VH-VL binders against PRELI domain-containing protein 2 (PRELID2). Designs and how they scored, part 7

Target 1, 189 residues: PRELI domain-containing protein 2 (PRELID2), of Homo sapiens (Human) (q8n945)
Amino acid sequence: MGVSVDVHQVYKYPFEQVVASFLRKYPNPMDKNVISVKIMEEKRDESTGVIYRKRIAICQNVVPEILRKSLSTLVILCWKKVSILKVPNIQLEEESWLNPRERNMAIRSHCLTWTQYASMKEESVFRESMENPNWTEFIQRGRISITGVGFLNCVLETFASTFLRQGAQKGIRIMEMLLKEQCGAPLAE

## First folded at step 19 (VH-VL)

Design z4 (from x4 with heavy chain G98A)
Fold by ESMFold2, fold request of step 22:
Structure z4 (fold): chain C 189 residues (1-189), chain A 121 residues (1-121), chain B 107 residues (1-107)
Amino acid sequence: as target 1 above (189 residues)
Amino acid sequence: QVQLQESGAGLVKPSETLSLTCGVAGGSFSGYYWSWIRQPPGKGLEWIGEIYKSGYTDYNPSLKSRVTISVDTSKSQFSLKLSSVTAADTAVYYCARALTYYDFSDAFDIWGQGTLVTVSS
Amino acid sequence: DIQMTQSPSILSASVGDRVTITCRASQSIRSWLAWYQQKPGKAPTLVIYKASSLESGVPSRFSGTESGTEFTLTISSLQPDDFATYYCQQYDSYPLTFGQGTKLEIK
């Protein structure tokens, strides 16, 4: 059983500006669900210039609020009976590969919370746009495989659909605001 | 240049555990998802599951109750255990590498040679 | 689970022919579709990923196209080493699933 979401966005700013803004994205007043980010590892491949970074992000658990606003009796009962979903925070592992020479960046994320009930990963790429080399293409896909039992599947599937859709759209909005604040108006060319 | 090699017993008795290891040579183990995929003789392909160096796994629901995939990054190896086997588990077992992180994962660009595992008394 | 259905099951052709193999997904998979070639006794090899991107080292006579939930692998001028079984595979959603295969045989 799986849920998949794709996102494709073009930022009208050069790659270097988009990446600089991305690296400062969290914590951000516009996304209070991300509480903290800790860098666990960083290294540079001298032969290629690729910069690898591993981070652990701690996010506010929004599952309880989403479930409490549901009109479904089954979803409400799932929330009341599942203490593992009531943890205050969710941990995400993030890895990134920044290639300044090729002007691209790849990001991978995994959820470290609830791993025996769901497998969640998110993959993203930034690269210069084919339409305009002063613009940056952003491609992201999120996939979740749900393997819990009974009412846990119901809760995790509902959360996964909401989390992937809202997270991707909120991420894009945050990036647009950061770019506007850091770099001014988007480039026409 | 990257090469994958499956190893393990080719004959397994019913109800026992099938155990295979995939060795990775000639390239980085980090930054890739690694999968096990099987093919019964004369039939199509079935994805078993995947693993990442961090221990992240995802399994085919049809096999999840019986499958464990594990990784040993220091040896550049990952392994498959499939418990409670029957004749239906007779297949060629492949290990495979997903595409690099810039191409999005889960198309498989490198495969091992495959190893036949027969489940028989 | 997303079912992948290939047609035809067996295709007979001659060297130089243009051949097409079709794969249909039971639901939208966007462009997350790969094609593999498998020769007898050998592992599959990747031909196309992301529906239309050629894997490195694959001849340009191979191409992939998509329309809705249908995906087509085309070989524009068949060569002797193209006779094999071809599989499509979706990687949009878990579990990953393969088509049943199309055997391309010499006529």
Scores: ipSAE 0.722, ipTM 0.862, lowest interface PAE 1.1, mean pLDDT 84
Fold by ESMFold2, look of step 21:
Structure z4 (fold): chain C 189 residues (1-189), chain A 121 residues (1-121), chain B 107 residues (1-107)
Amino acid sequence: as target 1 above (189 residues)
Amino acid sequence: QVQLQESGAGLVKPSETLSLTCGVAGGSFSGYYWSWIRQPPGKGLEWIGEIYKSGYTDYNPSLKSRVTISVDTSKSQFSLKLSSVTAADTAVYYCARALTYYDFSDAFDIWGQGTLVTVSS
Amino acid sequence: DIQMTQSPSILSASVGDRVTITCRASQSIRSWLAWYQQKPGKAPTLVIYKASSLESGVPSRFSGTESGTEFTLTISSLQPDDFATYYCQQYDSYPLTFGQGTKLEIK
């Protein structure tokens, strides 16, 4: 079984400002779950102007804490049997394609932790809003499945869906804070 | 223009491993998800799995225990291995490219021509 | 798994007709729905993605709409080249799944 989560946000700031804030959002005091970010690759296509970057993020693994807060005895007993979920940190691979000429940016993320038991990917696009060219549309979709842990699959996919949504909402809050701090109040329509 | 071409043996014996390769020509391999999809004769389509150049995969749970998809970026190729085949695995096998990263993945805009693989003694 | 159910299974029509093919998802897939055309002996070709976006090079007589979990492919004036089998496909969540197909044939 798979789980899918969509997020749509309009930032009332120009594309260039939104992207600048996105690229600087780590480290951030409000998102303590992100421990470190390291650039692994960067290249620029001179003919198109597209800037490609690959980054590795190390994040705190909050799955054990979510499971420990569960009131269900079944979930707690299942967690004790699945030791692969007890790693202290998770690693995410992020790739981005920034196109300054077209004023869009695409981002892809994959979880590098637990790969033999789970697939987790997230795709995002920033682009000029069709409603107002001084605003930036952000669309993100996450898809996840856990297939290698047997009868835990449905339970863990439900927790992973919650994790994806909460992570996206925290990311939006951080972006709004950075934009206001760095660029002032949101632009009017 | 980007073209996808399936290759591999068209006849496989029961219990053996089906092995196919998809060659990608006329375009970039990077930045796309790649899938295998099959169609039994006269029937509908079944998604087998996908791969990204980083090695990321996701497989149809109905086939996961028997499927391996792999990538060789230096050759612009990706491959399918399906083990322990039976007559039920007889189908036309397609490789396909998902939409570019600006359109979100897993609708398929480019398909190979398909190759029939028959599982028979 | 998300089940995709197409109707009708077979649709007979004449050149110039307006035809409609329906696909229903067993749960919400939002707009993550694609339509494909497949001619005998050939690979499928993408017609519509994201429920209503027309793929480049596809004639404007093709259109897609959605309402809840129901998705519709419409051909406004059927041409000889349009006789084929049509499949819907959801890409909201794994595994990716296809409808069983609708064969559009000459009346």
Scores: ipSAE 0.714, ipTM 0.855, lowest interface PAE 1.1, mean pLDDT 85
Fold by OpenDDE, look of step 19:
Structure z4 (fold): chain C 189 residues (1-189), chain A 121 residues (1-121), chain B 107 residues (1-107)
Amino acid sequence: as target 1 above (189 residues)
Amino acid sequence: QVQLQESGAGLVKPSETLSLTCGVAGGSFSGYYWSWIRQPPGKGLEWIGEIYKSGYTDYNPSLKSRVTISVDTSKSQFSLKLSSVTAADTAVYYCARALTYYDFSDAFDIWGQGTLVTVSS
Amino acid sequence: DIQMTQSPSILSASVGDRVTITCRASQSIRSWLAWYQQKPGKAPTLVIYKASSLESGVPSRFSGTESGTEFTLTISSLQPDDFATYYCQQYDSYPLTFGQGTKLEIK
């Protein structure tokens, strides 16, 4: 079973400014859960002009300790002793494809931690708004699929849903603040 | 030109495990989601599940308890295991690639030729 | 799961005819709808994606439209090569689901 979240946001800023803000979004005091972000790979396709970037983000495990303990106990009873849920941090892989020619950017993120219990997929797109070429549309789809916790799936799905929604909203707020700080007031119609 | 090719046993006994592999050639394995889709004889299509190079997977709930999809990036291939098979699992099995990385498309632009797997004693 | 209902199940037509196949989703899928063509003994081939985007290499006589939860595949002038079974597929939500198919046969 899994949960999905959809996000749609329009930033009233040019594509280049929005992308620039996104790329320096983390680390940020507004999201202390993101401990570090490291660029693992970056390359540019000379034929298409697409810039590919792979980053690894280290994030704090936000699963409540009570749930972690409870899950651990239950897992021990039902399965082999697994302490994976007690990790202090989780790793997220982010891949981005920036096409400056087409003025769009695709982003994919996956959780590299707890893959035997859950899978996380997040897809995002930045593109010019059809309403105004000087605005940037942001669309995001997030999904967490719980695969390995049996009767606890419902609890974890609820948590996952909340996590995805809150994360998305936090991300938007951070972007709005960064854009305002860096670029000033949003562009009027 | 990107090509997908399914391989594996075409005959499986009931209660055994169906095992297939899809090889990707002529293009990048990275940057795409890869899926397994099956089609019983004379019937429609059923999505089984998908995988990414990172190991991310998602399965059809109808098959989730019996399905395992894995990936070997070094060989540019991904595999399907379906346990406890019955006659209902008899189908042509396709591997397929999702359309693009810059959209949310889980439409499939490239398919393997398909391989028939028959479950019979 | 999102159910995709195609109509008709069988469509008989002649070369040169304008034909329309309909797919209805059990709930909103926005524009995340694809159409496939499948000939006997072959794998499906993508015809339309995102409800109305024509896949590269597909003839312009094929088109897709959307209205709410209803989607249509239209062939403006049927050619001999177009007789096949067509499937719609939603990719708005997991699990991904297909319509039951429409067999387009020669009258």
Scores: ipSAE 0.745, ipTM 0.902, lowest interface PAE 0.8, mean pLDDT 91
Fold by OpenDDE, fold request of step 22:
Structure z4 (fold): chain C 189 residues (1-189), chain A 121 residues (1-121), chain B 107 residues (1-107)
Amino acid sequence: as target 1 above (189 residues)
Amino acid sequence: QVQLQESGAGLVKPSETLSLTCGVAGGSFSGYYWSWIRQPPGKGLEWIGEIYKSGYTDYNPSLKSRVTISVDTSKSQFSLKLSSVTAADTAVYYCARALTYYDFSDAFDIWGQGTLVTVSS
Amino acid sequence: DIQMTQSPSILSASVGDRVTITCRASQSIRSWLAWYQQKPGKAPTLVIYKASSLESGVPSRFSGTESGTEFTLTISSLQPDDFATYYCQQYDSYPLTFGQGTKLEIK
């Protein structure tokens, strides 16, 4: 079983501006849960011009209030038996391939925490919009697969769904704000 | 603003049952664990137990056999019963709220003012 | 049970002093450590949570650090209002447990 989310967003800004904002968007006061983002590796392919980056993001482990309110006694009891889930922070790994020549960027992200219980993966692409070359399309697919939790699968699935959706929307909002602050008003059609 | 207030008899005879109630005003039970904590005069703090809105409870093993915590969400209150009391149970009793991540309590961010319960014949 | 050992039990200091209180856990509690301040006749109040996070409304002169199983509460410059008893508390595992307390008194 798993939960997936598909996101499609168009930023009315040139590719270079969008990518620049993306690479600097964390940490920021708009998302206090992101504690740090560290570049672990960076390589440039001289032949293609592609820039590879590996980053680790450290995020606070937070549970949405809406989910807390929905817990039954049984779920709470079972959850308490798995103390390993009580971690202060979670870690996400992000790999990106930026191609300045082709004006596209591919991104792969996955969670390094709780891998024995769930697999979380995201794939994203930034590229020029077909509608307007001065706009940038962002396409993201995320999936969380829950394993080994038995009857708690439903609860975790709900959590996963909420997490993916909220994360995607928050990310978009942050990008929009950053772009506006850094680049001004969006480009007109 | 969320406020907690302890209430109950301040004097209990040995072998009897201590009974306290904590009233919660200005907030909901949802999303929190609710605990009882006590402090003997001049001594440190001891966690007694906790309860969730669903009625789920967890107790300190040292007191488990004598402790019962209950909740009444309709009245916005939760209660403590401690049976077979002795002089060692004389303490200021606090109720407190803790944020939860489902499995465990977080820190206690809101406390009642505390109520002294003296065990004496 | 996880034992929390505070040191010192009593600390005498003057206004303006920098003071540090230490709490050591008998085993790993990760970052699930809180510090409380208690004044005579009053309930404890939360000062630090998650080892180093300052509770809302608490003065910035308070700070918390962690290193392994050792945790510290630091007051950079003591104010008259800071003289009280301080407790550490772990909430990593049940039962929840407190340190024995540190009484910070006027020198």
Scores: ipSAE 0.010, ipTM 0.568, lowest interface PAE 8.9, mean pLDDT 88

Design z4 (from x4 with heavy chain G98A)
Fold by OpenDDE, fold request of step 22:
Structure z4 (fold): chain C 189 residues (1-189), chain A 121 residues (1-121), chain B 107 residues (1-107)
Amino acid sequence: as target 1 above (189 residues)
Amino acid sequence: QVQLQESGAGLVKPSETLSLTCGVAGGSFSGYYWSWIRQPPGKGLEWIGEIYKSGYTDYNPSLKSRVTISVDTSKSQFSLKLSSVTAADTAVYYCARALTYYDFSDAFDIWGQGTLVTVSS
Amino acid sequence: DIQMTQSPSILSASVGDRVTITCRASQSIRSWLAWYQQKPGKAPTLVIYKASSLESGVPSRFSGTESGTEFTLTISSLQPDDFATYYCQQYDSYPLTFGQGTKLEIK
């Protein structure tokens, strides 16, 4: 089964400023889990003006404390069979399509690590607000699906839910901070 | 703050069994692996084995046939027994705590002061 | 077993010096590497974990780096309190293993 989280945020800043902040969001001291972000590919479509970018993010692998403290003999025995779970870092791939002409950007992210045990995917869009063209709407949907861990599914799903929610909130906070620093106070209605 | 303290006989005769206990004070037994590490005089460190609160153990293959580690959570203690000792088993014995990472331990962040055990007739 | 080889075995240096100790693993241990400091008659104390993370309470003059199977412990400016024996330890796989140690002594 899987857990999903939906986010809808309005930034009271122009599209261009919001996108610029987004692309520079990580790494950030507010989210120490993101160690690095590397651009792997960038293309520009001359006909449409769309800019495609592929990035890899390296994040720290942190075992939840609740899982550590809740280990049983059976769980330990089961996990010993899968040493591959003990990795220092996980990798996330992000693809983005920025359309400056239409003032929108689509983003797709997914985890490259432990794909046999879990699937994490996010889809996001930035676009100018219908309420105010100088505002930017951000819509995101994240999903984590856990498979093959048996009795641990419930615990992992709970963790996944918390992780997605907290991650989304953290991301929004970081964006707000960056926008404020770079662009000043939000635009009034 | 968490403190570890080794206790047991400092002198053991050859062929007998070395027995030590580590007392854990100021913290929880849960959430950590508990290990025994030894250091012969003037030499390096050797991991002996570890135990979890559940009683799950893992031993160094070099000592597995002679080592038994046990835990008493009610007393916040874990123990080491090393049978058939020889002069080669003379060492300072440390108990240590490690964080868990799935089924593996992390680094040892807290150590006991160590206790010297000498094997001699 | 994973063998950890430290170099040098003995390092003589002076207060204020920058020193580096190296540890090489016989196979990949990813980042599961710790450094310990041990003074005579005392138990080892954790200095670095996960190759480059500084343990709480440890002075910032200590740092750790990794490159493949090679790991380094660096002290940017030696203090009198830093003269001790240092050990690396891998916890990537069992059995857990230590390097043979590096004695850092006064020149």
Scores: ipSAE 0.007, ipTM 0.562, lowest interface PAE 9.8, mean pLDDT 88
Fold by OpenDDE, look of step 21:
Structure z4 (fold): chain C 189 residues (1-189), chain A 121 residues (1-121), chain B 107 residues (1-107)
Amino acid sequence: as target 1 above (189 residues)
Amino acid sequence: QVQLQESGAGLVKPSETLSLTCGVAGGSFSGYYWSWIRQPPGKGLEWIGEIYKSGYTDYNPSLKSRVTISVDTSKSQFSLKLSSVTAADTAVYYCARALTYYDFSDAFDIWGQGTLVTVSS
Amino acid sequence: DIQMTQSPSILSASVGDRVTITCRASQSIRSWLAWYQQKPGKAPTLVIYKASSLESGVPSRFSGTESGTEFTLTISSLQPDDFATYYCQQYDSYPLTFGQGTKLEIK
């Protein structure tokens, strides 16, 4: 079973400013869960001008400790194999394709840590708003698929859903704050 | 190699408009932000504003009401207009190239030689 | 605006000396700091970007460090060609702002 979340946001800032804020978003004191972000690969296609970037983010494991520790011995035995859920940190990989000429950016993210038990994937796009070329549209689709935990699937799915939604909202808030701090007031119509 | 060259009148009367152009040669106009920076004689550097090929501009709030930066991509040029000048606007004016917001560095890696503009009656 | 405060304003040193120039930001700028060298009658040239990255072609005797809102430019062994005015610049937030400069002169 899987959970999907769709996010749509319009930033009233030019594409370049929004992209800049996004690429510089972490680490940020507003999100202490993100410990570090490292660029693993970067290349530019000279013909298209597309800039590819691969980053790894180290994040604190936000899975409730109750789900990790307070399970009955039977559940613990079932979860002993879920040692991966007990890790202090998780790794997220992000790939981005930035097209300066077309003023769009595609982003793919997935979790590298919980691959045996869950698949977490996000796809995002930044592009010029159709309403105003000086605004930037952000579209994100997140999906978490949980496998093999039986009766806990429902609980984990609920958690995953909440996590995705809250994470998305937090991300938006951080972006808005950064944009305001770095670029000033939003552009009016 | 990429070269930037400022051009325009070196003498402007008070209340008139300062007008400069920066020509970019030897490289791509795309993929960079282009800025104007000035330096009064014997003083530090002040960022005036920037422009991208799309026409996107950002100005220093201290000068925003008087500054207009424009771009002509067909000529690989961008221009500065500063209206209602006073003696305080006397400075060496530089055009400079910076990396886009797409990189982690948007420092100014290439500068023009600068052109002195004197505001005098 | 983010204010960049450099110290000292004037630094007298001799060839071969180790010298350090400091720049302090009024608020966090993360690592978005550049250092420039400017000689009399010339345009500034980029020396360091992203607080500690050496620009291509710049001698390895130049280095940059960061600690919180404090940034340093260090020349490990001063050469005659290094006497100039140095500026720090933040590009974390708009408007972009420079330090007031440090004149490195011969003792």
Scores: ipSAE 0.021, ipTM 0.605, lowest interface PAE 6.7, mean pLDDT 87
Fold by ESMFold2, fold request of step 22:
Structure z4 (fold): chain C 189 residues (1-189), chain A 121 residues (1-121), chain B 107 residues (1-107)
Amino acid sequence: as target 1 above (189 residues)
Amino acid sequence: QVQLQESGAGLVKPSETLSLTCGVAGGSFSGYYWSWIRQPPGKGLEWIGEIYKSGYTDYNPSLKSRVTISVDTSKSQFSLKLSSVTAADTAVYYCARALTYYDFSDAFDIWGQGTLVTVSS
Amino acid sequence: DIQMTQSPSILSASVGDRVTITCRASQSIRSWLAWYQQKPGKAPTLVIYKASSLESGVPSRFSGTESGTEFTLTISSLQPDDFATYYCQQYDSYPLTFGQGTKLEIK
């Protein structure tokens, strides 16, 4: 069973500023659900200048809160009968490839929690906008495959889609806040 | 130049486990999703599942109860095990590489040549 | 699962013809569509990804377009090397699924 969510955003700031703000994003007071972020590995490819980084993030588990706020009897019964959803926090693995020469950055994330019952991944790209070289295009897609609840998979897939979209929208708000604080008003054409 | 090569037994008896290995040569193993895809004789393609070096996997629900994909990064190899096979599992099995991380994954730009596995008593 | 329906199943054409092959998704897949070419006894090869992006080394006579849930592969002037079976594949959501194929054969 699959759920897919796409996000496309143009930040009216140069690539270097957007990436710098993205790399400072966690921990951030605006996103209180992120508990900690640890850099596990960092390497530079001398031939291309690409900087690889691997991070582990620990986030507060908000899945029970989202399910509770639905007030649906079916969803509440599903939550109470699926013990794997009742963990205090979740772990995310993040890898990034920053290419300063080509002015692009790719990011991949996997959820390390619940891997027996769900496969969750997110892929993102920052790159110079074709419309304006002083702007940055951001493209992100999240995909979730849920196998662990059988008869309730369709309900969980719907909430997973909402969860991914809400997380992406919060991420955009945080980025715009950081860019305005650190870099001033968005650049005009 | 990256090359993928499937290997394993070409004949498997019903109820046994089909086991294949894909070797990756001439390029980086890291930074890609790797998939198994099969094609029954005279039929179309069916995606079996994918793996990432971290151990992340996703499987086709139609096969998930019988499929295990694993990776050995030190050997630049990944493998497929399909248990409890029947004649319906007779197919050419391909390993494939998804697009690089600068593109989004799960279109496949490099394929092995394929290996026929026949399930017959 | 997202079903991919190709048409036609078999297409007969001559060298120099403009040909089109159509693939329809059972739901929105946005632009997450790839086209593959497969010759007898060989593995598929990627022709187009992201609905319209041409894979490196693929001749410019190949192109892809989309409209809603319908996707079209076009070969502007058919060459002898183009006779093959063509598959579409969605990669919007899991499981990844392929069309059943369009065999492009010589008239």
Scores: ipSAE 0.724, ipTM 0.862, lowest interface PAE 1.1, mean pLDDT 84
Fold by ESMFold2, fold request of step 22:
Structure z4 (fold): chain C 189 residues (1-189), chain A 121 residues (1-121), chain B 107 residues (1-107)
Amino acid sequence: as target 1 above (189 residues)
Amino acid sequence: QVQLQESGAGLVKPSETLSLTCGVAGGSFSGYYWSWIRQPPGKGLEWIGEIYKSGYTDYNPSLKSRVTISVDTSKSQFSLKLSSVTAADTAVYYCARALTYYDFSDAFDIWGQGTLVTVSS
Amino acid sequence: DIQMTQSPSILSASVGDRVTITCRASQSIRSWLAWYQQKPGKAPTLVIYKASSLESGVPSRFSGTESGTEFTLTISSLQPDDFATYYCQQYDSYPLTFGQGTKLEIK
């Protein structure tokens, strides 16, 4: 049983500025849920110029708080026996492929926490907008399967998809604030 | 130039474990999701599951209790084990590569030739 | 699970015909739809991804369109090489699911 969340944003800033802001986004005081980010690997492909990075992010587990406020007490009590509530922080693996020559960047993320109960992945692309080469298109797609909770799987998948959308929207707000602070007003259409 | 090749026993006895390996040649193993997909003779396609080199997996719920997909990055291989097989598991088994990271995953642009596995006593 | 229903199951046509094959999803899959061609005894090959994007090396006579939960594969002028079975596949949500197939055969 799975759900999918798509997010599409056009930043009215050039690719290089958007990527620079994205790379500075973590750790960020405006995203209180991201505790730390560590670069595990970095490689440059000299033939293509593509820069590969692998990062591990440690994030505060806010899922129990969101679900506690959103579900009935009986459902929450049954659900609390699932491991999703047993950890204080979640660990995300992120890989990125930055291609400065082609002006695109791809990102993949997997949740490393809860793997016996859930499969969570997120894929993102930044690229030059076809409408305006001084603008940057951001496309993000998250997919989640929860299989280890039995009768509550579909409810938990729905709340997980809401959490992903809200997290992506918060990330977009942070990006817009960073871009405005560092680069000034958005470029005209 | 990228080629996928399934290998393993073509005949498996009921209640035993089906075991296949997919070898990846002529291209990068890293940066792709890899899937197993099967097709009973004369029938349609069924997705079994996927794996990433990090060990990330997702499985078709209809098979999850019996299926394990694993990866050996050093050999550029990934494998399928399906336990407790019955005649219903007789099919051509394909390994497949999802689209590159710029095109979002889980449409499959490269497929192996397929290998028929027959479950028969 | 998202069901993918193809129509027709069998399509008889002649070289040069314009043919269309339809696939309907049981719920919204946005544009996350792929089309595959499979010839007897061979593996499927990708024709269209993301509903309308033509895979590299696929002839331009193939095209894909979408409207709501209905997706169409069109071959503008059928060639002998195009007689095969065609499958749609959604990749919006897990599990990934395929349509039952449309066999395109010579009349």
Scores: ipSAE 0.717, ipTM 0.859, lowest interface PAE 1.1, mean pLDDT 84

